# VH-VL binders against Cytochrome c oxidase assembly factor 8 (COA8): the designs that were tried, part 24

Target 1, 167 residues: Cytochrome c oxidase assembly factor 8 (COA8), of Homo sapiens (Human) (q96il0)
Amino acid sequence: APERGAERRDTAPSGVSRFCPPRKSCHDWIGPPDKYSNLRPVHFYIPENESPLEQKLRKLRQETQEWNQQFWANQNLTFSKEKEEFIHSRLKTKGLGLRTESGQKATLNAEEMADFYKEFLSKNFQKHMYYNRDWYKRNFAITFFMGKVALERIWNKLKQKQKKRSN

## First folded at step 1 (VH-VL)

Design n1 (framework fv_ebronucimab)
Fold by ESMFold2-Fast, scan of step 1:
Structure n1 (fold): chain C 167 residues (1-167), chain A 121 residues (1-121), chain B 111 residues (1-111)
Amino acid sequence: as target 1 above (167 residues)
Amino acid sequence: EVQLVESGGGLVQPGRSLRLSCAASGFTFDDYAMNWVRQAPGKGLEWVSGISWNSGSISYADSVQGRFTISRDNGKNSLYLQMNSLRAEDTALYFCAKDLYYEGSDAFDIWGQGTMVTVSS
Amino acid sequence: QSELTQPRSVSGSPGQSVTISCTGSSSNIGAGYDVHWYQQHPGKAPKLLISGNSNRPSGVPDRFSGSKSGNTASLTISGLQAEDEADYYCQSYDSSLSGYVFGTGTDVTVL
């Protein structure tokens, strides 16, 4: 799929337009896209009766989100910087200015940009492979802990039902 | 020459409002994200707010969220900061600052001279 | 609300080298976000001195250099000159604040 810089500057949806989550939220809240990673952060709700296992799951999800945002923020900044440098270099080589006659940003056609995308992808192939591996490992761990939390919640509900019943 | 010039600062009472302006010249204003950064007398720098080239992405420091509104008019090469419900702690020199790269960065390469806002009774 | 930690002041003689540290946390420098450096002379606006940990903007002398390791970034001024007497600020992005943070600032005195 072709990459579009303008898409990264979309206005946050009206339902999710604030950086700050509601102070008394009883659910997880999804924020607007981060300027650099273009990922929407999840602000996690902390229950009053959070178990140690629920805390481990929440911290694992928070840590994974921070890791994911860090990776994509760095990747997107590197991509944008190298893309602009490539475009400027090629326009200079062609004897063209950075602006069109109408005052808009000068761009390269898809065939010319193919060289940049090929080079960027090949340069970052190993980095993306390690990212995918670590992403898989993190999601496996999250799924495992989600299962443990689910079992704990079921067990606690069963104990509460038994405690309410007359023997 | 590449230049940013702030205006609109002054003395205001707590709870009142003030609107700051920043006039840009010497570069293509609508290519860059813009920011407001403040500095209280004798203190360090504090980032206040940022806005993307097309106003599609806007962000605020927690200290001003809900009280300040950043906006831009690309046709006038101007950046604005609407400051409502002002507090004594908002007293500072307010700078406007330009992002270094077209697609945005976290570095600010061009700064104005600043406009002084004093919030006092 | 939180700032990156810098020493309040450093001093040196002309021709010497001085280094300014900038210490953050796991939500900013430790998370891998780039560190930028600014120079501010009294009564003047800040000037970008180093971008992206170690890149010098056009017009900045090569005696200014930046580095980053773990939670700490450093600005080194070699061949210190009288005109280097100024306040220096580091800056990064903080994921927990969803915004930019500046350092506490360092006053460089040339003796």
Scores: ipSAE 0.000, ipTM 0.464, lowest interface PAE 19.6, mean pLDDT 79

Design n10 (framework fv_ebronucimab)
Fold by ESMFold2-Fast, scan of step 1:
Structure n10 (fold): chain C 167 residues (1-167), chain A 122 residues (1-122), chain B 111 residues (1-111)
Amino acid sequence: as target 1 above (167 residues)
Amino acid sequence: EVQLVESGGGLVQPGRSLRLSCAASGFTFDDYAMNWVRQAPGKGLEWVSGISWNSGSISYADSVQGRFTISRDNGKNSLYLQMNSLRAEDTALYFCARDQEYLYGTYAFDIWGQGTMVTVSS
Amino acid sequence: QSELTQPRSVSGSPGQSVTISCTGSSSNIGAGYDVHWYQQHPGKAPKLLISGNSNRPSGVPDRFSGSKSGNTASLTISGLQAEDEADYYCQSYDSSLSGYVFGTGTDVTVL
């Protein structure tokens, strides 16, 4: 509702984990970590008199955030799936069930899991290398636009100050 | 209407140069990244080069790196592709395409021109 | 190198559905980059059909839909019609190339 200080995201599985910025927010708002990506989303404040350059910077930052969220959500889901498959495979090889006597999910010792972690990291090395390369490129673009927005704001302030003094 | 119109294509001999132009209308040209995409006769699409709204970021496909130069003139709403050291394999229809307001990101090319044909033959 | 893999051709009868796959690698689709789809009729420029994996631009019929999972994206055309006979291309961004990559293209035939 409009009277509320915070809004929940539409169609979110857990409303408390997906709060939107307050209706009258005047700053960017940082949300709780996403369940899948484990990254904190930034909800961008949109000024009423946003310049075209400011809008472009905001959209670039939003698009970069979405790209980053998608990458890590996919990576974390892949990790979880392959981890479960590895555990099930090892338990089957040992002739053990999927659950303990207490009803908890059966797991492997740290030494046994070390093999999985080594394999997963090796398999995903190239993917993370490409991610890092693109992350740097995106941050360069964002930094460049931040600089442009800063220069525009300085110029506008100088222009207004001069006009006020010349009045 | 939002429109892109390519020109400058033609028949050229190997080793020579050609300059393509793309005229934009119906939108704020300097708010968008622009791209060149080519298609050889009977073959698929190949991205050639891209340029950000202010020319601060430029990239090329490996096949054209060092031979082609992309540029833009925002005051004239125009995009250019200077093609040097042309090869037979550069023969293609060259399209001008607007990046959906994102610089070399994952956003789609939402507006395309009709293309200009470049034929490199002896 | 650096193209996304699509089947060369797909065929169907009017009213049926067809699906076109687009398979990439860890530097593009597998890295989480969005996939876009283009339709190209003979002698015409490509037209944006699907943006951002599943978003349908204004004017594109509801029978076109897109999805993405892992290294593969799919375009599904339901209620196939004669005018859907065209070439279809997927596209993504490739971080190792610092540029865009297109799929090899799929020719859809309606008989």
Scores: ipSAE 0.000, ipTM 0.467, lowest interface PAE 17.4, mean pLDDT 79

Design n11 (framework fv_ebronucimab)
Fold by OpenDDE, second read of step 6:
Order: structure tokens, then sequence, then C-alpha cells
Structure n11 (fold): chain C 167 residues (1-167), chain A 123 residues (1-123), chain B 111 residues (1-111)
């Protein structure tokens, strides 16, 4: 019996971009914008001799990226849905159809849409505040670990130079 | 002539899933919101779900919220209802119904109905 | 589920007038949402009779009329005919449910 392919529930795919960099890459790759979040995913390079500190930094960057992808994917979906609902509601109130006499999709004017944007921003203000706070916290942590990794690398280079001088 | 043809009904056990389809013709499908309405045997009509012309607005009855998913393919002039976690109380004739107006699923009548597809949930 | 309340059955003789009431609440009919009416013959899909409280779609006989006052809507069938024997449902929108609601249905019998 042919396995009926599991209809992929269009669950907002957990934003792991299917972007796969070349196998021989020795650096971070930036993928195309994600369909839902519109954020460009980064595929982080994993060194062969990754230190525990480097690994921690990489994981923190990955987690932060995933967090951002999920947030914006959801936010964009919500925005699109509410925007469409707003348009339909306003057209209904005006007694207008979804199409113009020329057969084009009916749209609201810039002023009406400005009202939508104001309302949307107002409604989501607190959510955005929390996002910004968390974004800064995460980036601060990343920056801190970047500094630590840099120091570790310097120290390791100095040790190697000392060993070469003693031999 | 406007035609709505439902399909995908059948006998299923509780907890299983079923997907209904509605093929639409005779009108500009992507101009109208579409709905699912069900009728249990010997009972009245119950609205199940509605979807706007571009899927931008979706609504569900409380009885099916979290279990059913309405969707549409405007390129195929088709409406769908994915039904998960089916219960005995979901046993009904399921109708595809077109909104009378161009607007969203809020406050309008249904001017065209399909003949329905029967869903029976039984152990 | 908040249903609109209809009488279970209404009967009349041919040529008489019958009225079916549909009572809602402040979240549906009383909130100003329109009431629509459907006719359903046994084994058939519902047919729209009245849209927007009183508007009759093309092809619906003039003997069908709708009205609305307060939380109650009414469908009147004048000059009752044998073919009018069917189930009748009112329908509106309910803001508390964010969805459509139907009436409990009325069986109309022609005596």
Amino acid sequence: as target 1 above (167 residues)
Amino acid sequence: EVQLVESGGGLVQPGRSLRLSCAASGFTFDDYAMNWVRQAPGKGLEWVSGISWNSGSISYADSVQGRFTISRDNGKNSLYLQMNSLRAEDTALYFCAKDFSYYDTLGYSFDYWGQGTMVTVSS
Amino acid sequence: QSELTQPRSVSGSPGQSVTISCTGSSSNIGAGYDVHWYQQHPGKAPKLLISGNSNRPSGVPDRFSGSKSGNTASLTISGLQAEDEADYYCQSYDSSLSGYVFGTGTDVTVL
C-alpha cells in the first residue's frame, strides 16, 4: 500500500530555513529571506576543534536566530490576517465589493490604511516592547561571549608562540 | 449556474481524521467567502467554519475550534475542511455554503448550498 | 451554543398565513445583525428565502416576507401552499461567538 504522503500541515514551519550551505564551507552562510519571517537565516560554521566557549556562543546565536524567526513569522502572519480583516470590514461598512468595476481587487485609501497601521501598532505595542527588551538582552549576551571567545583565541595563540620559542 | 459539490465524507472511528472538499463552479470563487455548515441527522443547522476570499480571515464554531481547519485553493475553485480528533457528535451532513456578499464571514447569508457530504463517526 | 429560538412547529390551512418567530439576544439580533431565513425540504439542501431581514432573493415567491423588531425576527408565509411544508431556519451573526448562529428550526405543516 503506497504510504500516502503525510500532508504537511502548513503549520508555520518551525523557521529552520531549509537553506543548506555547501559542505566545504569554512564560514557562516546567509540564506535567502525566510518566506514567513522575511529574515535571512544564518547557517553557522562549526569548527573541527570548537572550544566549549565557542560552542556556547554558537548555540546562543542559533537560539536567538530561531527566536527571531518565530517571532517575526508569527507577527507577519498576524499582521496579514488582521490587515485583510480590516480591509474587508471597512469595505463592508462602505457597501463596497471586493472588486472594483474594472475587476481589480478593491483597496482602501492611504488614510484608511494609516488608521489600520496605527491601531495595529497600538495593539501590539507591549508585545514589541518586550521583544525589543529581549532582543537587547540576547545580543548583549552574544557580544559578551564573542569577547570571551576572542580573549581565549588570543591566549591560545600566545601559548603556542611560547612553546615554539622554548623548542 | 452556481454549483457546489461536496465530497470526502464517510464512516470513521472516533479520534480519526477526515478531509472534506467542495468544488465550486459558476461564479468567481475568489470573490466570496465560503462556509461549512453541518446538520446532524434529524437536527437543525449548525455553522462550523468560514473563510474569506483570500483566506485572510478564518473563523470557527466553538464546537470545532482547535480540531477543524478550513482552507481554500482559489486556483482550483476548491474549499476544504480538515477534521481532526473526530467525535460522535461530529456525525452530520456537511454542506458547503457560499456567502451572499463579497465581504468577510461577518453577518451575511448563504445564497448557495451544496447537497452535502455525510460524515459518520462511530466506533 | 447560543441558538436563536424558534417555535418547534407551526401549522396552517392552505391559503392561510403563518408566522414563524426567531428570538435572539443582545449579542446577535439585538446587536443589530441581520437575520436571514432558509427553507429546507426533506433530504434537500437549505434554500435562502430572506436575506437582510426583509430582502427576497430572485425566485422566491412574494408570499414570503421577513421582518425584525428588537431581539425578534419574523418570517411570514402568506397564502400557505402545500409546497411550503418544510423546515425553516433563521440565521444571524453573534458577536459573542464571533460566528454565525442558526435558529432551532420550525417545522411548517400544511393541514
Scores: ipSAE 0.006, ipTM 0.554, lowest interface PAE 10.0, mean pLDDT 86
Fold by ESMFold2-Fast, scan of step 1:
Structure n11 (fold): chain C 167 residues (1-167), chain A 123 residues (1-123), chain B 111 residues (1-111)
Amino acid sequence: as target 1 above (167 residues)
Amino acid sequence: EVQLVESGGGLVQPGRSLRLSCAASGFTFDDYAMNWVRQAPGKGLEWVSGISWNSGSISYADSVQGRFTISRDNGKNSLYLQMNSLRAEDTALYFCAKDFSYYDTLGYSFDYWGQGTMVTVSS
Amino acid sequence: QSELTQPRSVSGSPGQSVTISCTGSSSNIGAGYDVHWYQQHPGKAPKLLISGNSNRPSGVPDRFSGSKSGNTASLTISGLQAEDEADYYCQSYDSSLSGYVFGTGTDVTVL
């Protein structure tokens, strides 16, 4: 019986690039969310005849993805650590234990947590500002190289057309 | 064709160090994540360590954390495993495996494997 | 390290079907990570048999099929042949370990 559940979200046809014979049927696909960054990574298809410019664009995208994954993984870990410290501090101030009678971690309500979220965002404002700046710079660079690749492909098609017409 | 060739295995005494190498050919090495997988004699497969295409992401099995170091040299198409403080339980055939993915935390398959290099930790 | 649970062995006669289960947890298969299957003949390196739950690499017979539901994945070998006698391993990613996990392995015997 075929299973209909899609455990991975793919933008490519079913299968992996190694097992995809037609170049046109192979393209990028999206993996499951990374535990630490909570971002879905993209697996870039690598064609057999990738040009140096195409490789540079792909590596720029891969590097940008890795930078983005590292930033959010670190941010989420910092958030989790500081959140636990905040909860621990507040429970201690209230004279409460870290665990409930059932052995689960004790928690604060949403209203009490609002103070933490506001402080965390304020404390990390400059860090997020630098992240946004770099994000825009990286996207401009990617767009620029996408344009170069498009022009290269147009030029190569024109060269192929010239060869066919001369023969 | 894609080939992965491991080397550096041998007989080594407990507490000593050994460095494994994997020579890759037939694909653009610096585009893919690489992994080390081991198999003790008569036992199953155990993932040891993984490294992304640019060495920006590295992970280890709990059993080797703090003792083993994975690295790569993209200019030489080579993957390495530096094994320190070796124990009898590290005795295994060590495979080099190509990840389908350039990012070692994504959970994709290992599409190519080397033949393995045998590491025996014994007095 | 935590491994995915497989039966130690399964057996069948030529032409029959056998199914190998692979049971994980909420940090791996249950978290939505794909399951991959490898075939290993004695003295050989593992060979990728099924990728991404159900996809067959070029050269793998359509007798091999994979599926996944909840915390469990299954490999089915239909029309069992003598050449299918091998060890089979499932594999997934474990988010709690930040690394890959393999199954305990299943020895398939063709009687």
Scores: ipSAE 0.000, ipTM 0.477, lowest interface PAE 17.2, mean pLDDT 80

Design n12 (framework fv_ebronucimab)
Fold by ESMFold2-Fast, scan of step 1:
Structure n12 (fold): chain C 167 residues (1-167), chain A 120 residues (1-120), chain B 111 residues (1-111)
Amino acid sequence: as target 1 above (167 residues)
Amino acid sequence: EVQLVESGGGLVQPGRSLRLSCAASGFTFDDYAMNWVRQAPGKGLEWVSGISWDSGYISYADSVQGRFTISRDNGKNSLYLQMNSLRAEDTALYFCAKDYLGYSEAFDIWGQGTMVTVSS
Amino acid sequence: QSELTQPRSVSGSPGQSVTISCTGTSSDVGGYNYVSWYQQHPGKAPKLLISDVSKRPSGVPDRFSGSKSGNTASLTISGLQAEDEADYYCSSYAGSYTEYVFGTGTDVTVL
């Protein structure tokens, strides 16, 4: 599955998207939290005269957002799946049904759930370490290019003022 | 009759690969988690790998992580262990074992084992 | 992964009781109530004796009993018989639905 698909996991059963930026926005738009990742997506404004450097920064930010959205959507899905299977497994082992006498889903005590949380965290330790490493690398790169874009914009403003004065 | 029958063992050189099979009969294979357990000659039991009933959860002992792959074919009532990059210390009798209540918490049925010898 | 610690050997006379300890950590024996015990005669596959710390499967004599305190599980064989001479292994669930760890094994001799 393409990375772009993760950004639109909040579609309705009919395929209608739930996230739509305002028409003709001149700024970046921040949407509601994604159903699966719980992160707020950003729709980036694209200027008509975007420089190659500005385009590179925007694409890096978009790619980082897609990567981040996919990571957390997958983590949340994995957590929910493993939690449900852990509960189901333990109830089956005990010979218990999946529902209580009141018709609610059967649950495990805090002591048994602590086993699951400890196991999940230990199992995912390296995955989280790699995520943090990549997260810092991506943010360093973004900050670096933001600096370059800022310098370009200062230069262009200075050049425009000089051109105006020479008219 | 409930039984597990392992096969595929033999003499193999270090660095080579070998695939073990376990054929299950007499019970509903896809209701139970399955495991591989090995025993080196004159030594104790060592858990090698386990797989849930639906192949959704798979675990390996640290000693085989990255080299061995467990898999199952519920349509054929069969469990497999693909063993790559074999080492002398992998020499052992390999048992197939079924969990007791379907969730890998005790092993109630064991096969007779298949012998794997890794030697030059 | 670390093995569960068992004594190398224990011995007893017919009719005597012997106890085998199995010591782990809070991540296996201490963390779960899923300790099992296995009997293995020379040249044979292991046989399940005890599951869930203290539960006997059908066909296992009540002479075999299990218990657990903290990080240590114990198998007690009462009324020791000549046929009980075998290797005994403990095992504990270690997490992730499919992870297990075995004990170092104990040789029981009936003298």
Scores: ipSAE 0.000, ipTM 0.442, lowest interface PAE 22.0, mean pLDDT 80

Design n13 (from n12 with heavy chain D99G Y100S L101F G102Y S104D E105T; framework fv_ebronucimab)
Fold by ESMFold2-Fast, scan of step 1:
Structure n13 (fold): chain C 167 residues (1-167), chain A 120 residues (1-120), chain B 111 residues (1-111)
Amino acid sequence: as target 1 above (167 residues)
Amino acid sequence: EVQLVESGGGLVQPGRSLRLSCAASGFTFDDYAMNWVRQAPGKGLEWVSGISWDSGYISYADSVQGRFTISRDNGKNSLYLQMNSLRAEDTALYFCAKGSFYYDTAFDIWGQGTMVTVSS
Amino acid sequence: QSELTQPRSVSGSPGQSVTISCTGTSSDVGGYNYVSWYQQHPGKAPKLLISDVSKRPSGVPDRFSGSKSGNTASLTISGLQAEDEADYYCSSYAGSYTEYVFGTGTDVTVL
């Protein structure tokens, strides 16, 4: 049954990576935000009568989503890792332990953290520029194919209208 | 150092039970789905079971459905496989495998496996 | 579910390219972009080589590449080296009852 698939494979609304849409969905399924990228994945519905153009558009959208998810997941993990390393390094330099007297994680003040953020942003400037370039290229391609699919659908409607008139 | 270490394998008679354990270290265990994959001597890989980060979603291969139970203890960074009603065809090296980064669509870290032999 | 079909063996000479196919159905390889490839040397655990059809994990040489067309995924090893001699397995997400299915495995021999 469909409920069985949904019950056993559905992901919690918050922060998980397991992704499995319900079998009965006749629409694109929008999943919960990915834990690492904070972006909602889309599982695209595949119509029984999908045209070659519609398939090309869907695959392009799927590939672009995957690329986007991977970029932001990697960026967020790198940020978290380097932030933790920076904090530990600074605490060690100051002669402080990794935990406070109460057992909580020791933290740095805002002035010390500002140094980390400046270094992180400058270090990743080129990476972000390449991301933006590729993002625009991908969105241009998607828009182009969306236009082609729209024209195909208009033509099909015109063909249907002509058949009705000939009757 | 990211690693998975399996234990609990051994020789067991048909119809009996055995419980496997997998100890994880070097990564945030509760961020990832975990899986059991087995390999019979001289044969290929077979996915056995998977469990989500929160134990909310669990699935099994048809060959073990109703006999095996996967579970995890996030507080102990441990994965388990309870194997009941064991059959000769369950004889295999059992690997613990971590789900990959994004959609849990691949197995990016594997243990060395623990051998389960089911014979009379 | 059903196991994915791979050739039993593939061979090539050092420096050449070899391609391993992995054929499934519209319910696994053809239905999803969640195909992964694993390398296994004798007596060792499998190692992830490719994820999500064509993505290489950090540390995997660019000699390894993946692709997919319809119900068939392919792993290509270019510039074949002696250390590439191993068993290779594909895997795909397989839907609602069983989450993943592995391929039958391919033995790669470097001549």
Scores: ipSAE 0.000, ipTM 0.463, lowest interface PAE 17.1, mean pLDDT 79

Design n14 (from n12 with heavy chain Y100L L101P G102Y Y103G E105Y A106Y; framework fv_ebronucimab)
Fold by ESMFold2-Fast, scan of step 1:
Structure n14 (fold): chain C 167 residues (1-167), chain A 120 residues (1-120), chain B 111 residues (1-111)
Amino acid sequence: as target 1 above (167 residues)
Amino acid sequence: EVQLVESGGGLVQPGRSLRLSCAASGFTFDDYAMNWVRQAPGKGLEWVSGISWDSGYISYADSVQGRFTISRDNGKNSLYLQMNSLRAEDTALYFCAKDLPYGSYYFDIWGQGTMVTVSS
Amino acid sequence: QSELTQPRSVSGSPGQSVTISCTGTSSDVGGYNYVSWYQQHPGKAPKLLISDVSKRPSGVPDRFSGSKSGNTASLTISGLQAEDEADYYCSSYAGSYTEYVFGTGTDVTVL
């Protein structure tokens, strides 16, 4: 909650919304888009005999999902808030009310909103650049650990075949 | 002031139904996931059910699955729990509990609870 | 039914430290960093003390701290005060089917 303070902003759980995967699923499940981030959450299946390396990969993927969901949830909320403030400011400057005669929220035309979009993009350019850089770093790390897990599984299969042949 | 007020509890016979309500105020209700948590007399807390802001995701504890139905009316800032086929072991104080606005897995605000007693 | 194991009771003297353990599995406490702790005084609703393993909500004294190692989470109360006498419950996210699981609860007594 906003009244709780800044610490909460740093910690978005692995799914920004709740979801229920199909019953008796033994695989990862993908949910519908989250209200705030507009991104689909993934429920990661935890196997009965998960290795430490597999657990590390899963936790890295969960942490990356949490980071990604939190970034976009915060970005979308910031956009919405600043858009509303911009509209209110422009309407005040024109001497207009915040609601139409029908009770709907008063809006600006496309030409007027173009100024807001340009300002928002410029102001958030550096933030988006850092996001893209971190996104690539995280995906490189995930790919690396996926490779390690794949190699571990191949090695374990080879070791089992060698053991059966030797014993 | 953020408040959750439960109602609808009472004495009910086994096999019958009861509907609990939770009235929310002081926050934008339709932005938050909501939960029901119960506590049997002298015992610990047990999570019962949860519902997302849009009612798109609903989950239940195994002990109530198929018997209880969670729902919400965002226009009335209200959460509900329809309890069918009640059993003696459903006797408990039922709390309404609020999640935070995004993917939270803890309860920041609790109501005072409403007592449900299932007995003959 | 509670699924996480806590000691039934712990006791301490004013000014001392007490620690409460909360043991689960790799599918809850060990699988996620979503452990929370709640304080409940007799006749009252639970109050959030710790979220996300170790984070304190606004208004909770810094003498309450949380940690986790493997499948076990811990709540430590330092500088124990008379008003800390209460029941304490841990909780963890447990996946999408049964989203939350609570601990068995621990009764803290201040001697």
Scores: ipSAE 0.000, ipTM 0.487, lowest interface PAE 15.0, mean pLDDT 80

Design n15 (framework fv_ebronucimab)
Fold by ESMFold2-Fast, scan of step 1:
Structure n15 (fold): chain C 167 residues (1-167), chain A 121 residues (1-121), chain B 111 residues (1-111)
Amino acid sequence: as target 1 above (167 residues)
Amino acid sequence: EVQLVESGGGLVQPGRSLRLSCAASGFTFDDYAMNWVRQAPGKGLEWVSGISWDSGYISYADSVQGRFTISRDNGKNSLYLQMNSLRAEDTALYFCAKEYTWGSYDAFDIWGQGTMVTVSS
Amino acid sequence: QSELTQPRSVSGSPGQSVTISCTGTSSDVGGYNYVSWYQQHPGKAPKLLISDVSKRPSGVPDRFSGSKSGNTASLTISGLQAEDEADYYCSSYAGSYTEYVFGTGTDVTVL
C-alpha cells in the first residue's frame, strides 16, 4: 500500500478524502483535517426556513472555506515539491547520490535547508500578503452578514410578537 | 491501474438479503470516502449510501434507510453493502464510486462497472 | 426524494454548441458550489466531466464547460462531436438531510 508521501509526488492534490456528515443533522459538522491543507472542513446545516439573506451568508462561508482549503493545499504541495527539487539540485551539485549507502533518502543539513526556507518565504511574500488581505476581507463580509441575519431574526420576532398582540 | 470491481449481485426473491462487495486497487483506499450509486434498467442514477474514509460518517438515501448497511475494510481495500428486506424497486445495477477532491462533495471520479441486482419472485 | 430537473433530450450537428440545464433549489444547486456532471455511454459506467460547477478533471477536453446561476447549473458542449452522443447527468451536494442528488438525465444526439 503506498504511504501518504508517495501519494503527494504529483503537484495536483489527489487522494484527499472528503467529509461525509451524518444524515439528517441539525448542526454544523466538523470533519478530520484535510490531508493536504491540514484544515478541518465544516459542513454547514441548512435550516428548513432559510431566508435569502441566510442563504447568502451560508454560501459566503462555504466559498470562503473552499478558497481557504485550496490555498493551503496548493501552498503545501508547492512547498513540498520545491523542497524536494532544491534538495535534489544541491545533492547533484555536491556530486552526491539521492540515497545513502544504507538505502535511506539523502538529506541536507539545517544550514542548507535554512537557505531554502528563506528563499521560499521571500518568493511567496506577495502571495501571502494577498492571502491575508483576502482572508480579512472575507471574514469582515461574513461578520457583516452574520450581523444582518441576526437583525433579520430580531425583526421577525418583533413582527410576530406585534401580530400576537393585535390578535 | 486505478479501478473498482463490484461483485455479489444476482437474482434474489423479495424479502431476502444480499451482500455486495467492491474491491479497490491502484490508489490509497483509506484516504477516500466511498459511495454506492444505483441505476434501474433504462432509468437514471440514484445515490444510495456513503461512508467516510474512517467509517466515522455514514449516510443513506431515504429509500434504503433501515434496510441497507454500508461498511468498509481498509485493510482489505474493500467496500460492502449489506442489503436486507429487498423489494422489487431495489432492482438496479449497483455502482461503487470513489469521491474526488476536497471541496467537491458531489463528485465521483472513479466508478466500477456495476453489479446487477434483480429482485423478483 | 426530489431529483434535479434536466431536459429529456438535446440535439445538435457536428461543430455546434449545445447546453444542458440542471435546475434544483436553494438547498442543493443554489445553496452550494458542489455541482458535478457525468457522461454515460450505453452499457458503460458514468465518467466525471465537471466538478465544483466548472472545474475539469485531467483528460476532459476544454469543449466541456460548466456554469451556475441561482438554482440552475448548465453544461455546455462546444464543437460537438459524434462521440459526445451519450446520456448526461448532473449531481449536487444537497446538505445534511440528503447528501447527494442526481438529475433526471439528458440524452444528447448528434445528427
Scores: ipSAE 0.000, ipTM 0.476, lowest interface PAE 15.8, mean pLDDT 80

